# Designs tried in a protein design chat: VHH binders against NADPH-dependent diflavin oxidoreductase 1 (ATR3). Part 2

Target 1, 247 residues: NADPH-dependent diflavin oxidoreductase 1 (ATR3), of Arabidopsis thaliana (Mouse-ear cress) (q6nps8r221to467)
Amino acid sequence: KPDCFLKMTRNEVLTKAESTKDVRHFEFQFVSSTIEYEVGDVVELLPSQNSSVVDAFIERCGLDPESFITVGPRETENSSFSEEMITQIPIKLKTFVELTMDVTSASPRRYFFEIMSFYATAEHEKERLQYFASPEGRDDLYNYNQKERRSILEVLEDFPSVQIPFDWLVQLVPPLKPRAFSISSSPLAHPAAVHLTVSIVSWITPYKRTRKGLCSSWLASLAPEQEVNIPVWFHKGSLPAPSQSLP

## First folded at step 5 (VHH)

Design g20 (from e5 with F102Y; framework vhh_sonelokimab_d1)
Fold by ESMFold2-Fast, scan of step 5:
Structure g20 (fold): chain B 247 residues (1-247), chain A 124 residues (1-124)
Amino acid sequence: as target 1 above (247 residues)
Amino acid sequence: DVQLVESGGGLVQPGGSLRLSCAASGRTFSSYAVGWFRQAPGKEREFIGAISWSGGSTYYAVSEKGRFTISRDNSKNTLYLQMNSLRPEDTAVYYCAADTLYYGSIPESGYDYWGQGTLVTVSS
């Protein structure tokens, strides 16, 4: 459960035209409930995943995005399952994937490839997945998976004979994580606003494809007129507040 | 072991289209990721794009705007590069290459087998 919701009111490029860096100034307003904060405190924001990528994942897995599911407690040693994702009432599959399963930015772990090998029906795919999961295949798995930052969806598309049951996918797919940013605004100057200075993350893989940071790129794409409600959590900073020096 | 042979190169006018083919010999073509590269006179070899062994995923560098499309037919052991809206700067020798381990680390060093290349000239 988030502490509150913020909506963006400003998105401004801070870097000079000649700079290779994209650094932005973002301003946000509280939607309803306000939280008291100090400059240097941390806000965590939950990014939105691209809806078309989520749809492609659900289709690749042979699932109905409009079906309702319930998620109960489950523990495995190699599971990425989160207790926060336990539902007491049914939720739409597409909504559950969008909010809880990082199918867009996270790469699968070695164990994911091991499980895929159990559900592969094509011999050559099964052999490659077994190799990737083996100690002998560790360096090749690194080059294929980590070096290219392949997503869960991209890996599943490379092994089309693999059909993993959804209950295993919930455990295997990395959870969607909020991203943390230091608050640059002072409540003395801007009592109803939250300001962030954010570097927009972008880099190029060995195959020359552009990869972008999920949260920073999503923020850069938001326009104030879209009125998007962003779920946020607040944490206190490590340094004493400057306002405590006032009489 | 796999041998690659490119075909379909030639002279084309600006704005035109051309489809290159790469025929593979060998039993394991369907197990390899394969890609297209090009090299213009006096320039470094440039990655164009790659396609996974199944055809389920593709990666593009030069054709990010959708001008170039990579596809494969594993039943015919053939790789294709469809090039649309060609420009004079697309003039180069085009190579197909096979990545036996699906390496993405360095374009040239990641690919174990290379074709001899086919020349594409875009000129009026």
Scores: ipSAE 0.006, ipTM 0.353, lowest interface PAE 9.7, mean pLDDT 80

Design g21 (from e5 with L101F F102L; framework vhh_sonelokimab_d1)
Fold by ESMFold2-Fast, scan of step 5:
Structure g21 (fold): chain B 247 residues (1-247), chain A 124 residues (1-124)
Amino acid sequence: as target 1 above (247 residues)
Amino acid sequence: DVQLVESGGGLVQPGGSLRLSCAASGRTFSSYAVGWFRQAPGKEREFIGAISWSGGSTYYAVSEKGRFTISRDNSKNTLYLQMNSLRPEDTAVYYCAADTFLYGSIPESGYDYWGQGTLVTVSS
């Protein structure tokens, strides 16, 4: 659950027009509830995934984006100290994927390829997936997956015979994580506003694919007039944070 | 990043056999699924077949009907196309193709790395 929601009020390019770097000043205001913060605190923002990528993932998995799902009862991570079960209300599949499953920017891990091999029906795909999951395939998996920064969707599209049940996909697909940003220093505290200085991340892979940072590129694409409500979490800093995004 | 060089083309009589080779250099050849294509004068490129990285799986265009066999030797970084019962209509420039996008699947299109081609002429 987020602490509150922010909406963007300013998106200003700080770098020169001919620069290969894109550094921006963003200003945000609280939508409803306000959070008290101090200079040096950190804000985490949950980015929105590209709707076409989410739709393509759902189609690739043979699922209905309009279907409702329930996250069943689950023991807490402190189950040894609690018998309470966590239940969720029904939610649309597309909304669940958009908010919880990083199908856009996260690369799968070795274990994902091992599980894919169990659900592959084409022999050549099964061979490759078993190899990638093996110690012998470690360097080739690194080149294919991590060096090229392939997403969950791209990997599933490369292995079209693989049909993983949705219950397993929920466990295997990396969670969509907020990105942390340091709050810019101000001469005076602005209790109704949050200012960030953000480098917009992009790079080219060895096989000439253009990759963009999910959160920074999404922020750069937002206009103040769109009135987008951004889920955020605040964390207290022990020392003044740098004005740039944290690792 | 990967370079492909076809060889073994030439003149062959109808009903004859010919083996083409494709030598790979650059990135590790054993990481690629690779395919064979051909193009006759005035026609579009035609997919012939492809082989998985390990050599354990092959896929052929239906039109070849068992006349062509694809194999590979990863120790020599070489792909082969064995052509049997050749016909005048098999006359074409033959190309091999590969890229890392083919790691999992064997597509009939979308290859980014291509050789220069080798001419096969089937004539009496």
Scores: ipSAE 0.013, ipTM 0.324, lowest interface PAE 8.6, mean pLDDT 78

Design g22 (from e5 with G104T; framework vhh_sonelokimab_d1)
Fold by ESMFold2-Fast, scan of step 5:
Structure g22 (fold): chain B 247 residues (1-247), chain A 124 residues (1-124)
Amino acid sequence: as target 1 above (247 residues)
Amino acid sequence: DVQLVESGGGLVQPGGSLRLSCAASGRTFSSYAVGWFRQAPGKEREFIGAISWSGGSTYYAVSEKGRFTISRDNSKNTLYLQMNSLRPEDTAVYYCAADTLFYTSIPESGYDYWGQGTLVTVSS
């Protein structure tokens, strides 16, 4: 459960047009309840995933975005996974994926490729997936997956014969995580506002693919007119807070 | 264990269109990512774009995005390059190549099988 919600009131580019860097000043207002904070305290924001990417994932997996699901509690504690994926009432599958499953920015781990090999129906795909999951394929998997920062959706699209059941996907797809930012505003100067200075994360992979940080690029795309309510959590300034989104 | 043969090259007017084909022999074509490269006289070989095993993912060199479209038909063991709005600087020998692991590898890191090339000349 978030501490409160913020909405963006300002999105200003701080860097010159000719700069290779994009650094922005964001201003937010509290939607209803306010939280006391100090300069240098940390706010965590939950980014919104691109709806078209979520739709593409659901279609790739042969699922109905409008179907209702419930997820039972698990005794094994993976904190973000177990808590975010436990539902006491039915929710729409599309809503569940959007809020809990990082299909857009997270890369799968070796175990994901091993499970994909069990659900591949094309022999050549099964052989490649088994190779990637093997000790012999470790370096090639690193280059394919980690160096290129391929997403869950991109990997599933590269192996179209693979049909993983949704209950396995819930376990295998990394959870959508909030990203932490240091607060640059003072509550004495701006008592109803939260200001952030954010570097918009972008990089190029060894094989020349452009990659973007999920939270920073989402913030950069927001306009104040959209009136988006952003779920947030506040932490004292002793916590480490990278300027970029958490990996 | 795949052989590649390009076809469809020829003389085309500036602003024109041309479609290249690459026919693959062997049962393994659907297991390879495949790409298109070109080489103009006296220049280095240049990457144009690539397509994954299934055709679900494509990647293009930044300069060619929007003018060129790569597609494949695994049932026919064929790779295609649709070239639109051709310019004189597009004159080159065009090669198709098969990548054993990555759909966007540079030649030294993954493209093990190459065709003989097909000449495209863009002039009036």
Scores: ipSAE 0.012, ipTM 0.358, lowest interface PAE 8.6, mean pLDDT 80

Design g23 (from e5 with S57R; framework vhh_sonelokimab_d1)
Fold by ESMFold2-Fast, scan of step 5:
Structure g23 (fold): chain B 247 residues (1-247), chain A 124 residues (1-124)
Amino acid sequence: as target 1 above (247 residues)
Amino acid sequence: DVQLVESGGGLVQPGGSLRLSCAASGRTFSSYAVGWFRQAPGKEREFIGAISWSGGRTYYAVSEKGRFTISRDNSKNTLYLQMNSLRPEDTAVYYCAADTLFYGSIPESGYDYWGQGTLVTVSS
């Protein structure tokens, strides 16, 4: 369960337009309850996945995004949610995928390719998946999957004959994880506010694909007027608080 | 190993359409991604688009999306490029290329097998 919710009130570019770096100043305010913190403490934010990618994943799996599901503890294993929240209340499939299954930024593991081979109906796809899961295919799988940072959705789209049951997908797809940021604001100077200075992560893979950090790029895309409630968790920082003259 | 042979090039009037074919032999065609590239005289080779081994995913250069369509027929071991609303600037040698390691690279360096090319001339 998150400690509280924040909403963004400012998104400001700190770097010059011609810079190769994109560093931003974000300001947030508490939605309802406030948490006491100190400069240098850590806030973890749960990013929202791109809705078009989530929709594409659901369509790829032949599922109804508007259907309601109730998931058991086994099916919520590795979820960032409390299992108690999910098992008692029916949730829309689309909402469940958006909040729990990292279909956008996480790459599947070797075991995922092995399972895909059991659910492939096209022989050529089955053979490729078996090869990737084999010792002989190890280096090719690393280049395809790890070096290129392919997502769950991208891999499933490359093997369209594969139809994995949703209950297995919940278990196999990596959980959507919060990302940690150091708090740059002081609560004494900015009461009821949380400020972050964030480098927007992007890089080019060996085969020239542009990849972006899920959380940092999502934050960069947010407009304060969207009034998005962001689930957050607060943790004490490792640095001592600076000495202060004024309250 | 894979061999690719392009065909269907020729002279076309501006605004016309043309379909290029690429016949593949060697490794099973359905086991690798394929793409189309072109090179005009004195210019760098440029990416047009690619299609995954199953045909389930297509990728296009932004400038060509909407005018060009890539498709494949795995039963015939053939890749197609449908070109519509052709312009004089589309005059180039067109190449098909195979990515047998499934990297799906945008730059040409990721493609490990190339055809010999087919010339398309767009002129009145």
Scores: ipSAE 0.014, ipTM 0.334, lowest interface PAE 7.0, mean pLDDT 81

Design g24 (from e5 with S54R; framework vhh_sonelokimab_d1)
Fold by ESMFold2-Fast, scan of step 5:
Structure g24 (fold): chain B 247 residues (1-247), chain A 124 residues (1-124)
Amino acid sequence: as target 1 above (247 residues)
Amino acid sequence: DVQLVESGGGLVQPGGSLRLSCAASGRTFSSYAVGWFRQAPGKEREFIGAISWRGGSTYYAVSEKGRFTISRDNSKNTLYLQMNSLRPEDTAVYYCAADTLFYGSIPESGYDYWGQGTLVTVSS
């Protein structure tokens, strides 16, 4: 669970109008509970996925966004359920996808293509998916999937005959993860506020597809008037480098 | 599904020019990236070049860039290969191919539909 919630109170462009770079100054207030922090501490924010993209994913999968689901762990060692995908009480499918399944920014892994091949009904799609999952197709899969930064939804749309059961989708779709930012404000100067300086990420793939960073672009799109509650986690100072055992 | 039929092959003298056509039928041709390949006797199939589904991007094998030009006319469901300054080494069966899942960065692979080929012989 998050430590608390923040709401944005300021969104200011720091770069000149003619600049190719977009750097923003964001200010946030605590919604109810405050957390003690120091300048240079780290805050992780969970971005909101675009509702229309989530809706498109649910429609593509033939699911009912208004249905209630309960997701529990499987008792096998092959379970891929993350803690974020385990629910104690029923929630709406759309809400579950929005909060836990990265259908917008994450690319599927090789195993996803292998599973897609089992659920493809068009022979040419099945053959392509089997090829991508094979050692022979490794370089072609990298170019298709990684170099172009295709999302889960984009891949499913490229293979329209594929209908994967929801229990497999929960295991296969990468979890939606928070993004980390260094806090630029001091609680001495701003006792109830958190300030961030953020570069808005954008790039063009080899095939000229425009890609945007999920969290930075979402933050840039927020207006203070929208009163959005952002789930956050706080960490002291610079985070230690991840170890091989705990990446 | 799409069907591809090549035409325009024949005998041509060294230094000459030839234009090949590839007619598509079946599914909407404009939805596919399409390319040209060739295969000489006793050799593996060689990529010549490809054109994106809307004709906005072209890709050529380095060895043929400048002599061969690929174009398409989606209103006629036809792909063209203009070959100039032909050499005896260009003698081969020429194939057109369509890729329903064109991946941008790898135009030499992923083609799902192939024509039967048209023979081009360059000799004096």
Scores: ipSAE 0.006, ipTM 0.216, lowest interface PAE 10.0, mean pLDDT 79

Design g25 (from e5 with R27F; framework vhh_sonelokimab_d1)
Fold by ESMFold2-Fast, scan of step 5:
Structure g25 (fold): chain B 247 residues (1-247), chain A 124 residues (1-124)
Amino acid sequence: as target 1 above (247 residues)
Amino acid sequence: DVQLVESGGGLVQPGGSLRLSCAASGFTFSSYAVGWFRQAPGKEREFIGAISWSGGSTYYAVSEKGRFTISRDNSKNTLYLQMNSLRPEDTAVYYCAADTLFYGSIPESGYDYWGQGTLVTVSS
């Protein structure tokens, strides 16, 4: 469970228009309960995945976004799922994917391609997936998957004959992780607010794909008028420097 | 016998648009990534863009992004290149090519099958 919820009140560009860098000043207010903090303390934000991308993933997998599911612990060879993915009560599939499964920014690992090969019905797809999962295909898989930072959804779209059961997808898809930021505001100057200075992450892959950091780009896209409640966790400034390089 | 046949080339005015097609036969088109290359007189062959075998991923040369759009229709075994805002420097022979690794190779050496090309001339 998050410590509390924040709502964005300001989104300002700090860099000049001609700059190659996009650095922003964000201001947030507490939605209901407040947390005491000090300058340099860390706040972790859980980014929201784009609803259309989540819908595309669910449709690609042949699933019903409105179906109720429960996720419990199980033993699986070479895979497991995090405690955050275990539900105590039934939850809608779309809600579960949105909150727990990183289908937008995380790349699959080699084992994912091996499992895809079992569920491929087209012979040419099965052969390519077996090659990627083999020692002989290791370097080609790295170029396809890691250098290009392909997402779970992009990979599944490249292999349309593959239909993986949802229980395997829960184990194989990386969990959606909060991103950490240093708090730049002082509670003495701004007792009801949290301020962040954030570099908006963007880069270009070897094959000319533009990739964006999930959390920083999501924050940059938010308008105060949207009144989005952001789940957050606070940590004391004794923690290591914030990490937001999950893209 | 594998064939890739380009069509749709010709003379276009600067600022005009043109759509190229590439008809594939003799192989399972839907199993191959396919791309477009061009070669202007006296220049090296250059990459324009590629599309994965399913159509789920596209790659473009930075200089062509926004003016050119690559697409495919696997039911018709056809690759397309939509070219907008054409300039005299776009004058070249345009080639379609098929790549077995389907992640879109920029080097031409990554492509197994090539068409014979179609000439595009951008001139008043």
Scores: ipSAE 0.013, ipTM 0.427, lowest interface PAE 7.2, mean pLDDT 82

Design g26 (from e5 with S31Y; framework vhh_sonelokimab_d1)
Fold by ESMFold2-Fast, scan of step 5:
Structure g26 (fold): chain B 247 residues (1-247), chain A 124 residues (1-124)
Amino acid sequence: as target 1 above (247 residues)
Amino acid sequence: DVQLVESGGGLVQPGGSLRLSCAASGRTFSYYAVGWFRQAPGKEREFIGAISWSGGSTYYAVSEKGRFTISRDNSKNTLYLQMNSLRPEDTAVYYCAADTLFYGSIPESGYDYWGQGTLVTVSS
C-alpha cells in the first residue's frame, strides 16, 4: 500500500528559455493523510504510463482494453506494488496494464526473447529470437535491446508474428516501479506541502532515437488543474559518507 | 553475401507518386535492418529512413516523414519506398542498404551492403 497520495499544485520551469536543460520546481499537497518528513528525505512516486502506448500494447496483443480480468499474484517475488494492491479483484485490462506492467520504459531481458521464440509463427523471426537468446547473440541483443533502450512494446512490434498469451506476459513484462526523489521542502517552512526539484530526463540513443524518462516526463506533463492522485512512499533520508575523502 | 538491387526509378511529374523496390539475396535479408538513402547531383548522400528486420519499427529523417513510407516483405526478400507528393528537389539516385550485424537496430550509418542505385527524376 502507498503511505499516502499527493496531488500537484505547481509546475514551474526553472531553466531559461534558451537552455537545453529542463529543470522543474514541483509543489504537492497531501490528498488526505499527511506524513511527517524532513528536508532531504526521499519520496517515491508511481508514474502513470502514456495512455496511447498502453492502448498500442493491448492492440498489439489482440486484447480488449475494456474487458475485465481477475489476476492472481505473480509467481516471482518481484511483483509490482500496484499488482499486489489489485490482485484477486476484477479490473479493466487497460487499468491493469497501466498500473502494473512497464510496457513503456523497461526493456525485456534475454529470457523474454527466448519465450518469444516459442510463440513466433514466422520462421525468420523464430531464428532471430533464438540467436538473440544464444551466447553468440549476446552482444547483438545488448545493442538492439539495452543500449537502444527498446521497450516491451517496441520489441513486440519488431516481431509481429509473436503471440504470447496474456497470462505469460503478466509474468514476463517488467513491473512498473516507483521512482525516488529527494524532498527539497522543509515542513517548518511549508507545512502540508512537498516540493521537488526535478531534471526532466531526455537522451538520444546510439541509433538516434529520442528517449524520455518515464516519471520525470509524466510529472512535467501534469497540470495542477487535473487533480491527479499520485501514490507515494516516504523514506528517511541519510547523508552519504564520503569515507574515501576522510581516512 | 547479401546483394541488393533497386528498381522502379524513372521520370515523374511534380506532385506525382512512385514506388521503389529493393530485391535482396537469400533468407539472411530477414535478419537485416535496411534503409533508404539518396544522393542528388552535387550533394552529399542523405538518409531517408530505415525499417527493422521484422518490419515492426520504422525510423524516418524528419524532413521526409509524411511523404515517404518504408515497408518490407520478408517472404519476397523485398524492401519498398513509397514516395508521394514528389518535388523537383527529390531528384536523386536512390540506394537501399543493409546492416551486417543482424540485430534489428536502425542506424543512420554502419551499413555494409549497398545497392547500385536507381535514378528518380522529378521534372515538368
Scores: ipSAE 0.011, ipTM 0.364, lowest interface PAE 9.4, mean pLDDT 80

Design g28 (from e5 with L101W; framework vhh_sonelokimab_d1)
Fold by ESMFold2-Fast, scan of step 5:
Structure g28 (fold): chain B 247 residues (1-247), chain A 124 residues (1-124)
Amino acid sequence: as target 1 above (247 residues)
Amino acid sequence: DVQLVESGGGLVQPGGSLRLSCAASGRTFSSYAVGWFRQAPGKEREFIGAISWSGGSTYYAVSEKGRFTISRDNSKNTLYLQMNSLRPEDTAVYYCAADTWFYGSIPESGYDYWGQGTLVTVSS
């Protein structure tokens, strides 16, 4: 459960047009409850996944985004699913995927490829997946999966004959994780606001594909007018408390 | 095993377009990731781009301006390279190559099967 919700009030580019860096200043207001913090404390934000990517994942898996599911303790006991994201109330499949399953930015683990091999109907796909899951294929799997930063969706698209049951997908797909940022604002100067300075993260893969950081690129895409409520968690930094200072 | 034969090369004026084809013989083309490479006179072989065996992933080195597009038709065992807005510096022998595994780190050395190449000359 999040500590509270923040709403973005400002999104400003700090870097010059000719710079290769994209650094932004974000300002947020508390939606309801104010949390006490100090400069250098950490806020964790849960990013929203792109709706079209979630839709593509659901379609790739042959599922109905409008169907209702219930996830019980048994399904999460031996999974990578975060306990705080557990729900036992019926929820729409699309909503569940959006909030709990990182189909956008996380790469699958070796065991995912082993399970895919059980559900592959094309012989050449099954052989490739078995190889990737084997000790002999470990280095090739690392190059294909981790060095290229492939997502769950991209891997499933590369193996189109594979149809994994949803109960296995819940256990195998990495959980959607909050991302941590240091707070740059002082509560003495801005008692109802949180300011972040964020570098928008990107990588170029060996095959020259650009990969964007999920949370930083999502923040960069937000406009204050969208009135998005962002779930957040606060925790204390290890730096000494700042003294009051004025411009 | 797979054999690859490139076609469609020739003389093109600057600003022109050209489509290269790569015909694969053998029953397993759909199991291979495939790529396009080129080599200009006196230069090393250069990676252009690759497409996964399913067509679900595409990667480009040369097409950062959107000039080149790679596609495949597994039902016809054929790979294509659509080249637009050609420049004199695009003059090279173009090769298609097939990789049994889609690597992320070493494109050229990951490719097990190579075609003979087709010459593209961009000149007035």
Scores: ipSAE 0.012, ipTM 0.417, lowest interface PAE 8.6, mean pLDDT 80

Design g30 (from e5 with Y103R; framework vhh_sonelokimab_d1)
Fold by ESMFold2-Fast, scan of step 5:
Structure g30 (fold): chain B 247 residues (1-247), chain A 124 residues (1-124)
Amino acid sequence: as target 1 above (247 residues)
Amino acid sequence: DVQLVESGGGLVQPGGSLRLSCAASGRTFSSYAVGWFRQAPGKEREFIGAISWSGGSTYYAVSEKGRFTISRDNSKNTLYLQMNSLRPEDTAVYYCAADTLFRGSIPESGYDYWGQGTLVTVSS
């Protein structure tokens, strides 16, 4: 469960138009309940994945986005974490993927390629996936996967004969993780607001692909007029500058 | 980076045979899958077949199965297409292409490097 929801009220570019860096000032207001914080505390924001990418993933896997599923509890089934992860509650498949499975930004791990090799129906794809999962293929896997930062969807699209059961995909696809940011605002100066200074992450791969950070790019794309409610979690900072004393 | 050069195209009579070669220059020919495509005048480019990086697996379009054979010689950095029982409808420019990123896809979009093509004319 998130601590509360924030709504963006300002999105300002701090860098010059010709700069190679995109640094932004974001301002947020609490939607309903407020959380007490101090300068230097951390807020975690859960980004939204692109709906068309989620749809492409579901289509690639041969699934119905409108079907209802129920995900069983883990070994800690009575924990708040299980409830927070939308377990034991029937939800639409598309909603589950959007909120829990990072199909857009996360690269699969070596084990994912090993499992793909078991579910490949084309011999060429099976041979390559076995190679990638082998000790001999480790460096080539690193170049293909990690150096290029290929996403789960991109990898599945590169191996179209692979049909992994959805319950395995839930285990194999990296979870969608909140991103942590240090709060730059003072609650004394802005008691109902949270300010962030965020570097928008972007880089170019060896094969000239542009890669963007999921959360920072999503924030940069938001307009205050959209009135998006962002789920957030607050954490105490380790170095609460400028004062380390608590009230 | 890899460069591909096709050779062996020419005029052949219906029912005849022809062997195309594709010479690879650059690095790590043995590290990627390679395939053959063709394009007839006024038609889209179509997949013929591909061979895995090790040569252990081959894949063919259904329409060409049994008439065409793909092979490779990694020691010579060369890809081959043996074409038998040729028909007038096999007239096309033939291209070799390399999947240099280990993508495993057979579709055209999976291939990053392409040769210039070699013309095959099947005429009576």
Scores: ipSAE 0.013, ipTM 0.285, lowest interface PAE 7.3, mean pLDDT 79

